# VHH binders against PI-PLC X domain-containing protein At5g67130: the designs that were tried, part 8

Target 1, 376 residues: PI-PLC X domain-containing protein At5g67130, of Arabidopsis thaliana (Mouse-ear cress) (q93xx5)
Amino acid sequence: CSNGNCQLLDSCSSATDCVSGLYCGDCPAVGRSKPVCTRGQATSPTSIINGLPFNKYTWLMTHNAFSNANAPLLPGVERITFYNQEDTITNQLQNGVRGLMLDMYDFNNDIWLCHSLRGQCFNFTAFQPAINILREVEAFLSQNPTEIVTIIIEDYVHRPKGLSTLFANAGLDKYWFPVSKMPRKGEDWPTVTDMVQENHRLLVFTSVAAKEDEEGVAYQWRYMVENESGDPGVKRGSCPNRKESQPLNSKSSSLFLMNYFPTYPVEKDACKEHSAPLAEMVGTCLKSGGNRMPNFLAVNFYMRSDGGGVFEILDRMNGPVLCGCETLSACQPGAAYGSCKNVTVQTRTPSMDSTAGSNSGGSYSGSVQFSRSLAS

## First folded at step 21 (VHH)

Design dd6 (from bb6 with S56E Y60R Y62N R104K)
Fold by OpenDDE, last read:
Structure dd6 (fold): chain B 376 residues (1-376), chain A 123 residues (1-123)
Amino acid sequence: as target 1 above (376 residues)
Amino acid sequence: QLQLQESGPGLVKPSETLSLTCTVSGGSISSSNYYWSWIRQPPGKGLEWIGHIYYEGETRYNPSLENRVTISVDTSKNQFSLKLSSVTAADTAVYYCARELPDKRWDYPFDYRGQGTLVTVSS
């Protein structure tokens, strides 16, 4: 197959070979050196089951969303740091990402996105002014009137009214979900329908508690529980709460953020992790959360997968909660809860034991292709 | 002031073992509550964490490199070393030694880093 006709798991040479919503990628970590069509887009859960509270849905989140390996180097910046993503913010949003983790620092008399240390940005950790990314978010929200985006800020901004001013300058105030309307004591959020109707479609959280009163930016761990980030969060059979978070089974908050990324990013392993291991961890965290399904799934390299990837996992998270089915793909709009259609599961079970045989086949570098070249 | 300096050959043949040493000055490896790390940056790519060692000898490695990597420490010389076996062209990179913060909340947890040394794998 070629020219946009290749289906999921079919051999491909480029993303343009695959049908819409699929991309071309390999997974040497599971012994597959030849690229195949993999899922590249999320199914909108609200397009299938609408009208539920926001905290009933699960959304894809990108860890350090701005840390794009393909981002151009700005003049005067020497970027020597780790990358967590391979795609632009705009493309992430277009592919169904609805949560963005952003690290914001004071830098060069402005607010920058940095992958840094000790609350300080450096020339070798700086990426770009934060306003650039926020303008991408604004453009997306403007073009997609029914979509809701969540931003979580690791906040190292010290300038007075820094965040509120930044978001205002980016034109994002008109979408702002106000703190005064956020549920307390573990109550349900407004329905997604109501949020869209009120144009409260941007949720912003900060790691600095004082800014809720000072700037009207919600304190993250007042409204959500969160598991540990890094290696402790990806340890099999364990889902500990983050130090700043209440216990995962706490009823004081109604949102649950699940982190699933190692301490140091490993690009080559991402396709392996975004399958059975992630699915298993979802089960572990669900249990640790007192049978609470995570509302956000945060990952690195979100497009890398062995087939269905994080998108299939999201469907498996949303299906049980939204319609009572094993996967969102089995849901039937307008049908009774538990009324499921038969779906074909096209997933390759990654064999953990497969030695990465260097099969000398085709020159595919192993990078996920994000751009569908418009056939001139 | 703490300083780190990488030393070793800049050229290694395929299938051979890459060996580097980091010399620490201005502070003692054994008196610190830090990890001592090796990181690398392939051309046109971001940093990759190789592994680290504690002054007592405890090591942790990147899972993708674990089978090929050995990090050791010599407290008497105030040095720690990297061995990477069975190298290929993919191991061509600027290699850095660094002091790693014990606090794991930081995305870039290295408060001191060497200048780096280019190691090229070529026949």
Scores: ipSAE 0.905, ipTM 0.961, lowest interface PAE 0.4, mean pLDDT 92
Fold by ESMFold2, fold request of step 23:
Structure dd6 (fold): chain B 376 residues (1-376), chain A 123 residues (1-123)
Amino acid sequence: as target 1 above (376 residues)
Amino acid sequence: QLQLQESGPGLVKPSETLSLTCTVSGGSISSSNYYWSWIRQPPGKGLEWIGHIYYEGETRYNPSLENRVTISVDTSKNQFSLKLSSVTAADTAVYYCARELPDKRWDYPFDYRGQGTLVTVSS
């Protein structure tokens, strides 16, 4: 196959061989040296099942979303730090990412995104002014009026009112979900339709507790539980909470952030890790959370897999919670919980049912690609 | 002050073993508070952590490289070394030795790093 006709798992030579929404990727880590088309875009859960509390949905989150090779270099300085992603914030959002982890620092008389040491940004660990990334988020929210985005800030900003001023200057204060409306006792959040109607479509959390009172930026661990990041978070059979988090099975807060990435990024292994191992870890973390499905799944190199990847796993996380089905694609909008359509594997030319009265618009328009060297 | 310096060949042929030594001066490698690490940066890419060693000999390696990597330490010479076997063109990178902080909260956890040495894998 070629010319955009290759289906999921078909052999391919380039990304343009695959149908829209697929990448052409190999996975030597599982012994597959020949590339196949792999999934590269999320199915929007609100486009299938709308109207539920925000805490019932699972969203894809990118760890250190800004950290990639495409960021501009500072003059005369080589960047010497780890990268976690392969594409721009705009492309991540277009592919269905709805959570962004950002590391913010005082640097160059501004607030910058850096991947650095001891709360200090250096020229060789700096990526770009944070406002540039936030303007990409504003543009996305403006163009997509029913979408909701969450930002988790690892916060090293000490300038007074630094975060609130930054978000206002990026034009994001008009989308701001106010702290006063965030549940503090494990209650359901407002429904996604209520959040859209109020234009409360940007949730922002900080790692610094004082910023909640000082600037109106929610302190992350008042509102969510979170497992350990790094190597403890990818150890098979174990899903321990972070020290800042209450135990994962505590019901005193409504949201659950699941991390799945090693301490040091390993691009080559990501295709294997975002397949069966990730699915197993979701099961482990679900049990550790007292049968609470995570609301955010945070990964490195989110596009890499050996097939359906994080996107297939998100569908399996959302389906049971949102509609009582094994996967999101089996949900029937407007049907009773547990009323599922057959999810037929495309073999031979099966007939396609017409869509049944969907009113939720939800399309992604991002580029589906892997970041590669220019080698032939 | 504490300094780290890489030494070793800058050109290695495919299938051979890359071998580098890091000499620590201005401080002791025998410290219970630090790991001693090898990291590398391929052209146009971010850093890749290769592994580290504790001065008593305990090692940990990047899982994608662990079958080819050996890190060793010689406290009497205040040195630690990297051997990477069966190299290919994909192993071409600037190699750094570094002192690694054990506190995993930092995204770039190296408070001292060598100048780096370019190792090219070419026939």
Scores: ipSAE 0.706, ipTM 0.892, lowest interface PAE 1.3, mean pLDDT 88
Fold by OpenDDE, look of step 21:
Structure dd6 (fold): chain B 376 residues (1-376), chain A 123 residues (1-123)
Amino acid sequence: as target 1 above (376 residues)
Amino acid sequence: QLQLQESGPGLVKPSETLSLTCTVSGGSISSSNYYWSWIRQPPGKGLEWIGHIYYEGETRYNPSLENRVTISVDTSKNQFSLKLSSVTAADTAVYYCARELPDKRWDYPFDYRGQGTLVTVSS
């Protein structure tokens, strides 16, 4: 197969060989010598089962979303740091990412996204002004009126009113989910329907507690539990809570962020990790969380997989919770809970666009930029 | 001020072993609560962590390189070294030695780094 006709797991040679929603990816880490078409787009859980509280859904989150290996170098910046992603923010969002982890620093009299250390940004760790990424988010939210995006900020901004000003300047204040409406005692969040109706479609969390009162930016660990990041978070059979977080089984918070990325990013291993190991860890964390399904799944290199990838795993996370089925793909809109259709594991990547009327390959609205995977 | 300097050949043939040494000055490796790391940056790519060593000799390696990597420390010389066996073109990179912070919460946990040395794998 070639020229956009290759299906999931078919052999491919170019990025354009795979049908819409799929991309040609290699995964030598699992012993595959040839690239195959792999899933590249999430199924919108709300498109299948709508009207539930926000904390009932699971969404894909990108760790250090801005740390794009393909990002151009800005003048005066020499990036000598780690990359966590290979796609633009816009493409990430278009492919179904709904959570972004951003590291924000004061830098060059502005707020920058940096992959840095000790709360300080450097020329060799700086990526770009944060406003650029936030404008991408704004554009996405504007173009997609039913979508909800969550931003988690590792916050090293010391400028007074820095975050609130930044987000306002990006035009994101109009989408702002207010802290006053956030559940504080582990209650359900508003329904996604209500959130959309009220245009409260941007959730922003900061790692700085004081900014909740000072700037109206929610303190992350008041509202969610989180497992350890890095190597402790990917240790098989273990899902420890982050130190700043309450225990994962705590009932005081209604959101659960699951980190699944190593301390040091390993691009080549990502395709392997985003399969059985991740699925297994989801089970582990589910158990550790007292049978709470994570609401956010944070990963590196989100497009790398050996087949279904993180997208398939997301479906498997959402299915049981939203409709009682093993996978979201088995859910039947409007059907009773537990009414599942028979789905073959090799299901075509469902188009995020409900207008799937025409036989044309799943409507892929974005171009995935994985230049590195094709060159190897 | 702590300084790190990489030294070794800039050219290695395929299948051979890359060998580099980091010389630390302005501080002692043995008095440090830090790890001593090797990292590399292939052309046009980001950093890759190779591994680190504690002054007492404890090592940790990148799993992807573990079978090919050996890091050693010589406290008497205030040096630590990298050996990477069976090199290929994919091992072409600027290699850095660095002091690694014990706190692993940082995305870039190196407070001191060498200037780097280009190692090219070519026949």
Scores: ipSAE 0.873, ipTM 0.946, lowest interface PAE 0.5, mean pLDDT 92

Design dd6 (from bb6 with S56E Y60R Y62N R104K)
Fold by ESMFold2, look of step 21:
Structure dd6 (fold): chain B 376 residues (1-376), chain A 123 residues (1-123)
Amino acid sequence: as target 1 above (376 residues)
Amino acid sequence: QLQLQESGPGLVKPSETLSLTCTVSGGSISSSNYYWSWIRQPPGKGLEWIGHIYYEGETRYNPSLENRVTISVDTSKNQFSLKLSSVTAADTAVYYCARELPDKRWDYPFDYRGQGTLVTVSS
């Protein structure tokens, strides 16, 4: 196939061979010698099933979202640190990312995004002033009035009122979901429709408990359970809670953040890890959470996979919860729960749901861009 | 004042083995609190963790490299070493040795790092 007609998993030689929402990707880590059309965009769950509590949805989250492998070198900054992603915040949001993990530091008489050590930023670990990427988020929220974004901050900011001032200066205070409205005892959140109507479309969490009272920034682990990150979080058959989190099966909070990334980022392996292993781990974490589906799936290199990737897995996480179907693509807007489109099953893979799933994911329209090389 | 210094050839031919030694001074490599790591940065790319060794000899390697990597330690010389076999142009990078904190909360867990040595793979 060619000329924009290649489907998911069809052989390809360039991105323009694949239908919208796919790109031509390879996965040497699984021993495959040929590239195939690979999914690069999410299907928005709220565009299919609206009106449910926020805690019924699963969203893609990027770990260290600012740590872009292809980011240009800033003037006067030589970086010597690990990278976790391959594209800009704007591009991540366009592809359907709705959660951003950010690491914020006092640095250079400002608040910077850094990928660093012991709460201290250095020239060689610094990326850019945090306000720059927060303005990308503001632009997205302004231009997309029904979208909701979540930011989780690893917080090393000591400047008094540093976070609240930063977000106000970025123009984000008008989207702010107030802490006073966040469920604290496992209740349902407001519906996504209500959140949009109130313009409460930005959720912000900090790792520093005192900031909730001091600045009105929610302390993360009061509102969500979270599994271990790093190597413990990718160990097959195990989904232990993070030290700061209540046990995953605790009903004391409504949200569940699932991490799936190794301690050290390995770009070459991400395509393998975001395929069958991730699907199996979602099933493990679902069981460990007391049959609670995660609400955020946090990954490195979010576009890398051997086919449907994190996007197909998100569809299989959302389908059962939102509409009673095996995958989001089987949901019928306006239909009763459990009333599903016919979806033929072609592949049996390890699944957290059932064997009726498909690796043929949905589509966000438009060309997928993945740090495109200009040279051949 | 702990210091780490990489040494070894800056030019290696394709298919050969890259060999580097890290000499630790101003402190002992025999510490139960740290790992001793090799990391590298290819031109225009971020760091890649190669692996680490505990002074008693236990190693852990990057899964993408593990079939080509050997890290060893010589406590009597206060040194640890890297061998990377079957190199290609893709292995061209600045190679660093570093002391690694075992606490996994840090994004960049190296409190001491050598100056780095450029290794070019070319015929």
Scores: ipSAE 0.654, ipTM 0.870, lowest interface PAE 1.6, mean pLDDT 87
Fold by ESMFold2, last read:
Structure dd6 (fold): chain B 376 residues (1-376), chain A 123 residues (1-123)
Amino acid sequence: as target 1 above (376 residues)
Amino acid sequence: QLQLQESGPGLVKPSETLSLTCTVSGGSISSSNYYWSWIRQPPGKGLEWIGHIYYEGETRYNPSLENRVTISVDTSKNQFSLKLSSVTAADTAVYYCARELPDKRWDYPFDYRGQGTLVTVSS
């Protein structure tokens, strides 16, 4: 196949071979000898069901969203650091990312996005002024009036009013979801419909508690529980909370941020990790959260998978909560909860290209067992 | 002040073993508070963590490389070393040795890094 005709799991040599919304990706980690078309775009849950409280939805979030090769080569910056993503903020948002984890620092008489050593930004870890990324977010919100974006800030900004001034200068005040409207005691958030009607479409959280009173930027862990990031957060069978968070099963806050990425980015493994292993970990974290589905799923290299990837997993996270179905694609707009379309879990016949072992894990079959692993 | 310096061949033939040594000066490699790491940056790409060693000999490796990598330490010479077997052109990179902080909070957890040495795999 070619010219945009290649379907999910068909062999490909470039993205233009694949049907719109598919990414041409390789995954040697699962023994696949050639690239195939994999999902590269989300199905918008609010395009299907938009009348529920914000805390009922799951959104894709990118860890260190700014950390990619497309960051500008600014004078005096020579990056010697890890990358966490592969595309621009604009492209992430266009593909259905709705959460951005950003790390902000006082640097070069401005506020920059950087990787950290001991809470400091260096020329070799610096990416760009934060306002550049925030202007991409403003453009997206302006062009997409029913969409909501969440920003989680790892905050090392010390200049007074630094964050509030930064967001105002980016033109983001008009979308700002006010702290005074954020539930603090585990109540439901406003519905997505209400948030859109009020134009409260940007949620911003900081890691510094004082900024809530000082600047009107919500302190993250007052409003959400969060599992441990890095290697502890990808250990099979375990979903421990991070130290700043209440226990994951605490009902004192309404939102749940799930991290799934290793301490050091490993691009080569991401395609395998964002397949069956991620689906299994969602089940583990759901149980650790007292049967609360995460609201944000934060990953590196979000487009990498062996098939449906994070996008299919998001559909399985949203379906049960939003419409009572196994997956979002089975939801019927306007139908009663639990009234689902017939949907067949579809996959290609198991491939003969397996080496040393079968192409298991990321291959989907019509078996109910595989389709329901996330709900349990 | 602590200094790290990489040494070893800059050109390695495909299928052979890449071998580098890091010499630590101005401080002791025998520290209970740090790991000693190898990292690399292929041209135009981000860093890749190869692995680290604790001075008593315990190692951890990048899962994508673990079948090909060995890190060792010689405390009597204040050195640690990298061997990467069966190299291909994909292993061409600037290789750095570094002192790694145990604190997992930092995206770049290396408080000292060598100048780096380019290793090219060709011919």
Scores: ipSAE 0.693, ipTM 0.887, lowest interface PAE 1.5, mean pLDDT 88
Fold by OpenDDE, last read:
Structure dd6 (fold): chain B 376 residues (1-376), chain A 123 residues (1-123)
Amino acid sequence: as target 1 above (376 residues)
Amino acid sequence: QLQLQESGPGLVKPSETLSLTCTVSGGSISSSNYYWSWIRQPPGKGLEWIGHIYYEGETRYNPSLENRVTISVDTSKNQFSLKLSSVTAADTAVYYCARELPDKRWDYPFDYRGQGTLVTVSS
């Protein structure tokens, strides 16, 4: 197959070979020597089942969304740090990412996004001014009037009113979900329909408690529980809460953020991790959360997969909650809960056949084809 | 002031073993609640964590490299070393030794790092 006719898991040479919504990627970690068409876009859960509280849905979140391996090097910056993503914020959003984790620092008399340490940004950890990313978010929200974006800030900004000013300057105030309307004590959030109608489509959380009162930026730990980040969060059979978080089964918070990324990013392993291992961890975290489905799934390298990837996992997270089906793809709009379509999930179980000989096929350097930003 | 310096050959042949040594000065490897890490940056890519060692000899490796990596420490010389076996072109990178913070909540957990040494794998 070629020229846009290749289906999921078909061999491809370019993203253009795959049908719309699919991308061409390899996964050597699972023994695949050739690239195949993989899912590259999320199914909007609200497009299938609308009108539920926001905290009933599961959204894809990108860990350190700004830490893009393909980000240009700005003058004066020498980036010697880890990358967590391979796509632009714009492309992430276009592909269905609805949560962004951002690390914001004071740097160069401005607020920068940095992949850094000890609350300080350095030339070798700096990426770009935060305003640039926020403008991408604004553009997306403007162009997509029914979409809701959530930003979680690891906040090392010390400038007075730094965040509020930053978001205002980015033109994001008009989308702001106000703290005064946020549910407390584990209550349901407004419906996505109501949020859209009120244009409260940007949720912003900070790690600094004082900023809720000072700047109107919600303190993260009042509204959500979160599992451990890094290696402890990806340990099989374990889903511990982050130390700053209440227990995952706490009823004091209505949002659940699930982290699934190792301490050190491993690009090559991401395609493998974003399948069965992630699915397993979702089950583990669901149990740890007292049968609470995570509302956010945070991952590295979100486009890397062996087929369905994180997008399939999202569908499997949303299906049971939204319509009572195993996957969102089986949901029937307007149908009764539990009324499911027969969806042939072409889950070709990768035959772990260990003996597949190292056929010397061409060294596919593991590049995933990402959405080209339509140059407006 | 703590200083780290990488040393070793800049050229290694395919299938051979890459060997580097990090010399630490201005502080003792043995007196620390820190890990001593090797990291690398392939051309045009981000950092990759290779592994670390505690002064008592406990090691942890990147799972993707675990079978090929050996890190050792010589406290008497205030040095720790990296061996990477069966190298390929994919192992071409600038290699850094670094002091790693015990707190792994940081995206970049290295408070001190060497200048780096380029190791090229070529026939």
Scores: ipSAE 0.902, ipTM 0.959, lowest interface PAE 0.4, mean pLDDT 92

